# VHH binders against Uncharacterized protein MJ0119: the designs that were tried, part 6

Target 1, 224 residues: Uncharacterized protein MJ0119, of Methanocaldococcus jannaschii (q57583)
Amino acid sequence: MDSWNMKGSKMVDVNEITKYLPGFNCGACGYKRCDLFAEALLNKDVKLEDCPFLLRERFKENYEKLKEILKIKGKIKKEEKYIGVIDGYEADFLLKPLPNECSCRETLLIMDKKELKVGDYIRYRPLGCPIPHFAKIIDEYHGFYIIHVVGPSHRITGEKIEYKDVGIAIVVAFEGIVEGKVPEVGKTVKFIPKHCMMQKVHSGVVVQVEGKRVYIEGIDLKVF

## First folded at step 11 (VHH; from t21 with Y100E)

Design t33
Fold by ESMFold2, last read:
Structure t33 (fold): chain B 224 residues (1-224), chain A 123 residues (1-123)
Amino acid sequence: as target 1 above (224 residues)
Amino acid sequence: EVQLVESGGGLVQPGGSLRLSCAASGFTFSSYAMGWFRQAPGQEREFVALISRSGGYTDYSDSAKGRFTISRDNAKNTVYLQMNSLKPEDTGVYFCAAKEGTWYYSPKEYDYWGQGTQVTVSS
């Protein structure tokens, strides 16, 4: 799907990018389908390297062509809507990591936390999400664990990380930077964490705001 | 009144070592994450090291990794920065900072600051 603005400039469309993506629709990049990843590339919300299959020799030529397309094609018109991939619901905003951090922060209640320490790597399944998550514990407070999501990097890169399997955990809070309209404290909000592989709309109540940084509690991973 | 008082700065030769201390008062020390930041003349304050409230998580700037060690003694309400293999680039005023709850990299998140202690690394 080609389009032109009145000045005769050709706009890059999602289909041109999608045809060079691997097409597995696997969710490893944080998007359920490759066309959603392509849209995120055009919006500059992700890097090509966020698709781990593009880093493999099998897709080296595709990767090089995508670099040319994204570099050579003109500027893209940014879309303002935030739509969940699984459920089709509209979110109020995207939640991005804090500066210099690899992911939004999640706060977990872990039922069976035997011998857990700050600095440990864990594997957990968020209650309400079928996808296991991998994380590093970065702090602890009154039995809650604050984590960075690190992904299953041992499957992709061959890194030797020993993950402690903690089973089901409840995600009680998210913290990050709002992309979109910053909500007021006390508001019930719908949001998509940028690191979410399912691209599922989450809900919660805003407890603290400072600039664009928000802390959201009362997390529901299922939004009706 | 909350106070953070840094000490242990001074003049040292390249390759030398210093140990900075930061004595805290006026708050429940074990509930606070602590950080060290530094500021060279004419530059903005930059992150050096942080330590979680329990002491179980530490992290460092790229320039500090492998050379500096942050630690804390919750019984003495004191945080330390052991600085080894010092370089002229480490010269600056070193500030201790405290944040209630979890740690952050950004200096804007920290609630309380000390007055700083001068570290000068010169031949």
Scores: ipSAE 0.368, ipTM 0.736, lowest interface PAE 3.1, mean pLDDT 82
Fold by OpenDDE, look of step 19:
Structure t33 (fold): chain B 224 residues (1-224), chain A 123 residues (1-123)
Amino acid sequence: as target 1 above (224 residues)
Amino acid sequence: EVQLVESGGGLVQPGGSLRLSCAASGFTFSSYAMGWFRQAPGQEREFVALISRSGGYTDYSDSAKGRFTISRDNAKNTVYLQMNSLKPEDTGVYFCAAKEGTWYYSPKEYDYWGQGTQVTVSS
């Protein structure tokens, strides 16, 4: 039975796409299985042309059919459920780092009286989190510090980094790339930062959206 | 009017050095992170270097790391790129870019762009 989305558009699922793929599970496209490649196609992570077999005369009809299917609006991504590990809560999406960054960006309010500069390394415990964090300050704005979480890998590598202990810090914002459905500005959301060691569900308000990039404020580790 | 004007490009031998400058006007320079990008013929524009508003944070592409140095003078509204040990693969048009607030690696995030300056590394 062809599933229709709420907008009356034909839902294209992974199974439908997979039927027209070669089915060799050969890995030539970079995916071990054709169904994984089908998922990637739906996500627009890959192109049909990335499968060398689809370009062969034998699969010409399949190629054309796939082109038609992929033009149809309403690709229902299998609703991947995002579940927090510690709390068992469902999040709306995962928050991934920005391109080429090691973690999501966190904006911190730090009350410690130590002089801090952009470029410093800090040790802190987020309010509401039982785990100490290690971070690099990447920017400062109006008394807030923007950081990347960079540790605790130094404890393993033996890298001698001097961290300034600043005690308890308040996380006031996150910035990153959404994995899942992109939220609207003004919405209260639940999300899991990819770099969160506990994979805990966080909550906040989306204040900015640019493509898949979101800025979330009013961060709370309490989720109901 | 917002302007970014690059200078300092030119022809240089492999192993040579160039210092690029970008003069900014028409906006509050100290409120913007700055970046250098480059574009080779037939290629997409790629990240080279960035510097935070205060200059306290810098980062480089893997190819630029150890050879290039980005700096800024907020009093002069200028950002610089010192390029040492230049290679033929460094050839391209170098662009200065400005981003209000915090820096990004993605060129799409930047607000203002210069016209670019040609850098050619050839024996």
Scores: ipSAE 0.874, ipTM 0.947, lowest interface PAE 0.5, mean pLDDT 90
Fold by ESMFold2, fold request of step 22:
Structure t33 (fold): chain B 224 residues (1-224), chain A 123 residues (1-123)
Amino acid sequence: as target 1 above (224 residues)
Amino acid sequence: EVQLVESGGGLVQPGGSLRLSCAASGFTFSSYAMGWFRQAPGQEREFVALISRSGGYTDYSDSAKGRFTISRDNAKNTVYLQMNSLKPEDTGVYFCAAKEGTWYYSPKEYDYWGQGTQVTVSS
């Protein structure tokens, strides 16, 4: 009753837990796949904090749901600095979406020559990121596409959204709101976009600042 | 000389409709995103609707969704706001705004503003 028992409910299985895990299959928790980590959680062999991504703000809702499902008690250690979960590098700031927007804006160079228009939904893999992204095109300028990241997977819950698969795309710019010290125009910066599923440090050059809004070009997923 | 001139406001009963127009001059209209904002007495100017420079992307405030439709006619240099199922809460001054390039939700991003047109919904 006040105890946590992963074997005490036959309504909870691996698939229910796996639904709320990040799904990267990255191995950072010590298990090659997230479904193996889910099995270990049910057997009480690991803690939720052993997945480094569940403690990040992007997965805050997932983490809370998993706590409820697994009936876990305890405090979660929060990060004080902007440290990339996968790479361990320190970033200068977190980049948040513009007000009322669902993600930071990305500007894409799309190599696939498919016909694309503003309003289209696309699936792309950012060059240098192993995780496919799903996005909506919100504007277009000189053959570049400005997008919102809208979600990582197909919609099962009765929604029918057509995604055009455009393969690999190059992210040439980010735009968003700085959480942290606001950089000067012209500076090379390291940052973590809030919508980044891996919470990987990005680098680029700040080309515009207005208040806390910044526009960053020259995007590189390699940080030295 | 950039100008934005709103028209089409007025007094209407709840449930009624109005069509606002904003005639633009002095800039290349097709290069600008357009927005409608409104201001009630004692309140900050709030986002109502936006439309991208191509017309291919539109969005609305929660209060406007399903009732208002923004559109543009680049041949006539005009942006429109069709307002249906009007409510007393829609009362206020409606402003047309223009921003070169991409759209934004925040009114502080917009460079050109019209004088506004009064919309009053009362029974």
Scores: ipSAE 0.356, ipTM 0.722, lowest interface PAE 3.3, mean pLDDT 82
Fold by OpenDDE, look of step 13:
Structure t33 (fold): chain B 224 residues (1-224), chain A 123 residues (1-123)
Amino acid sequence: as target 1 above (224 residues)
Amino acid sequence: EVQLVESGGGLVQPGGSLRLSCAASGFTFSSYAMGWFRQAPGQEREFVALISRSGGYTDYSDSAKGRFTISRDNAKNTVYLQMNSLKPEDTGVYFCAAKEGTWYYSPKEYDYWGQGTQVTVSS
């Protein structure tokens, strides 16, 4: 009964590698910052020898340590950095739709006086977003509307979908599946909804976590 | 005590129809999204249909689309599944499930389950 010691390969954090690098951020290795070089090392895009300083006697110990770390830590999966396309900000994770859903779930506060029903299609502009959205109301909860963003695909199929224009809506929550590190409840997070046309970094507070499913409230399109 | 009791299952020929009912008790029915799932022998339980609390939103598995219709009567605490144009592949135990709040496609998200009703489609 061979106890497969799943030695949890300590994901060598870029930070751990960076600690052993010279820290000069000199660009001699082709990278402006040592942390970027560290990332490249983890990705096996570069070699330790590409840093001329690591080859110096002063850094011999660091070189050996790094060599050991990099031997043990196979292909460090490039922690896929989630970068907003429009804003260039780094997000903590990507938020994907729930299984079999077309978009993340958004909870909207709609102030328009139009009568809305579950099943309706709406056109709205999220507060803080310059782009109009089209969505289907999939549920109503205590005066809030839960929606799926629906792409223009319906326009391609020729289905005349009537949309109710509801003006500006406030996005109060997101629900979806985390791609990346699952956050803890109560944590303020930055995330990119996968269906976001602008791939903009959003912020909010994680209020519920079930496996990889998260519910995020206090949505802000501002990133601090 | 929470109860979901399915009925309406049976043996039908291909192309036939069945109407399943699920009677709910022991909880506020109108606060729950309802779903139908099915399980064939040796298979995993799979999604068939769902309906929102208000009934305003429905969706179906690809296999059910165009043939099955889910509906609910909140006054009667009952959810229905009208199954038309039944196929042998539709054979299985059909389960009613309830989810407090918003619906999900994943069965793991549902709070309550019925015991199921057998549907057999055979020539």
Scores: ipSAE 0.867, ipTM 0.944, lowest interface PAE 0.5, mean pLDDT 89
Fold by OpenDDE, look of step 17:
Structure t33 (fold): chain B 224 residues (1-224), chain A 123 residues (1-123)
Amino acid sequence: as target 1 above (224 residues)
Amino acid sequence: EVQLVESGGGLVQPGGSLRLSCAASGFTFSSYAMGWFRQAPGQEREFVALISRSGGYTDYSDSAKGRFTISRDNAKNTVYLQMNSLKPEDTGVYFCAAKEGTWYYSPKEYDYWGQGTQVTVSS
């Protein structure tokens, strides 16, 4: 039943948005469930582009439909403050995944002695983060591993993915696209990775900037 | 001199197969992620497939998934694209590209490009 508001306008509800989302509940957008992402969309806390799957060809129609649905809710030009959900801190910007990627890129220092190779799936807990992460190794660089967070989606899809438990890993870098003001190289910044399930403010130093793409090192979950 | 030379393109019927090769020289091949891109007339160059330096990670465009396979032989400095179940929409010039370090989906991130090889799928 289409719910109409008192003004006779179609109420866009969370369920109506959720049906057009991928439904993977993968966490790639920073939300564990697509319905939570839908709520965030309605609140204008996130953009459609924050879901990497909606940008894929197979979801193109859904993307366009969602775009139309969300246009009806007026551009509240709220000065987009980036506030961490768990900590309440203000970040300088949001860090979004690179185009067509499921998460920001994290560079990890892994101390576990297990043999790892590019393409492996790993379970780890970032130093300073209370939540275990599931990731895919997408590359290796001088002993560091570059990963995508892939979330616990396998638990939903029933896909049997073998994760290697590597214990505590140190996140040494992030790479992604800045939403907000692009920082200068050398600047200490506070940022929120979009794929962060807790939407926690992170800190680091910008070491590279290419357009809106940034590489941030010296990652800390502590903020000043 | 850095060179990427594509080969294996041609005319095929819908449902046919082609295997593209890209021979690299003039740089340390094993230090570069490799990608395949294509460009149809009047269209922008688009991502088709990528492979990490070690070959341990691969990914494909939605159109290519299930039909195309990217692989590499670092001993031969060559990257391959096996294309099966070809469709008319696959018609275009296919380019090999190299990126030092980690791969990207965006063509602008790649350091070196081949001259391209024409693939035509037509009945």
Scores: ipSAE 0.876, ipTM 0.949, lowest interface PAE 0.5, mean pLDDT 89

Design t33
Fold by ESMFold2, look of step 20:
Structure t33 (fold): chain B 224 residues (1-224), chain A 123 residues (1-123)
Amino acid sequence: as target 1 above (224 residues)
Amino acid sequence: EVQLVESGGGLVQPGGSLRLSCAASGFTFSSYAMGWFRQAPGQEREFVALISRSGGYTDYSDSAKGRFTISRDNAKNTVYLQMNSLKPEDTGVYFCAAKEGTWYYSPKEYDYWGQGTQVTVSS
């Protein structure tokens, strides 16, 4: 029943460490807040004894519990940093395609009243991204189009495909597999679709989670 | 009661053909994506073919591509798998599966399953 990560290591969270620290946020250990000290403990940058209050009798039980927690064999996972190549912003996680799929699923709102059907190939520019995208419509749901971004196939396979140009489209949702810490439903998150050519940070609200599979709506390509 | 009933399995020689049918009832068929999965003795259930709820998107496993064709008739609430150029490695129990909404490759995403129909290709 223990928490695990993709590398087979037991995971100790910063919050689990922080709840046994004194909580004074006093700076005596060299860190302004106790949660920063907890992160430094996980990274092996400091010792428990660097908090002078943990050495007092009042906190002896806390100190012993923290020693036990920090002994966990395997790799104590550092919080990974995911930095957008183009924008330099930090994301909470990478979003990978669903198993056996070529890209994360995107849901598009397409403004042009064109006749589109499942199976069509389209060219569009996502609102907020300067780069035209090429995609295949894989499903339709209540007037929205679910797509895989596929790239211009003539550059990859030499296959001749007729793309319908739909102009600007709004990316309203992403679906994929989290690489990193899985968010809770309702959280506002920042993420990078792993196969995004520009590695641009996206934001949105998590509306469904099943294992590592997430569905994210309210997509914004500008992280402010 | 939701029900998926496969039929059309049997014994064939290598190179032969079979057409599987899956009759659906108890749900709005046109709202569901459909898939065919198979399981050989001692092996895990594997993806064979899928079709979107409109029929406009289909895909196949590498082993099925070029030999198998999935189709659906929403008026008859039926999904089909035409299997041509059958090989001994196609032997197994073939299951029809249904997923409300969009399709997926993973069998764990599917809501309803049939009992399966045996396909045996003599070696």
Scores: ipSAE 0.338, ipTM 0.729, lowest interface PAE 3.7, mean pLDDT 82
Fold by ESMFold2, look of step 11:
Structure t33 (fold): chain B 224 residues (1-224), chain A 123 residues (1-123)
Amino acid sequence: as target 1 above (224 residues)
Amino acid sequence: EVQLVESGGGLVQPGGSLRLSCAASGFTFSSYAMGWFRQAPGQEREFVALISRSGGYTDYSDSAKGRFTISRDNAKNTVYLQMNSLKPEDTGVYFCAAKEGTWYYSPKEYDYWGQGTQVTVSS
C-alpha cells in the first residue's frame, strides 16, 4: 500500500473535464457550477448528456473529447496486450512452454564447481531476478545446462526432492512457443515467459525460429 | 549413410514382456537424443519414450510410465525399450528415432527414423 504508485495515480482530474464543459454555470444539469458537474461526472452521478449544451453542434468537439477522457478512467481491455505485472512494460509476445512441457526451457550458465549432471534438481537465483528458482536439468550443451523450471518442493506435493543449491546462475537463453506475432530471426524482442514468477518483461535476440518455436539469446531480465 | 534398425518385436500375450533394440550407424550416436514412437493401424505416430544424449534424462508417455524403460549404450550405439506388462492397446509398429542435440516430444523434430518393428499383443 504506497501513497503514489502507478496503479493508484489519477488518470483524469476535475480541471481537465471542466476545461471542455461549456462553462455557463447555468444549473441546467442539476449543479450550480460546471466544476461541480465535472466532479459528478467523475463520480458517475450524472451522464454527460445531462448538460443540454454539450449535445449542440457548437460543442460537438468538446462532447467527443469528454467521452474520450471519461472512458480512460478505468481499465480498458478491448485488445489483448502483453503487459508485465511487475514492471508495466509492454511485451511483443508471451513465451509458452513447448507442447507437453512444464515450462519454457532456460539455458543456464552455472559457475559453481558443484558436480552437476543431467537429471539433477537445482535451486538457483537468476542474475537480475530476486526470486529463487527451482529446476530440473534436462540436457547439457558445452558446459551450459538446459532446464525446466519446476516448483519448490512444497508445490510438488508428496515428493521429497533435495535441490542442489548452485547460487546465482545466468540465464543465457529461452526456448518456447510464441503466443502472439512470431518474430524474425535477428530481431531484438521483448517477451514474458509464462512461468515467470514476477511476470517480468524480458528482452533478447531471436536466433532461431521454427514455426512458432523460437530460441532467444542475449537475455536481459531488466527492460527499459 | 544413416541407419536405425529396430529388432525385438513379435507376438506376445497380454502381461508379457518384450525388449526392443535399435542399432544406430552413420552418425555420432552420443550427440543424438533418442526416442521410441509407436503407430497403430490408421493412427498417427505417438510418443512412447525418450532419452537424452547422455542418458541422464528419460521420460515416458502416460500409458508407458511404470511399464516401459528406455536406456542407451553409447559404446554400442544402441537404444533399448524394455516393455513389461504389455496390453492389447500397446499393439503397433514401434519406431526408433534420433534427433541431433536436445530431445523433444514431437515426432516432427526428429531427424532419422528406423523402419519399425511390429509388436502384437493379443489374447
Scores: ipSAE 0.403, ipTM 0.761, lowest interface PAE 3.0, mean pLDDT 81

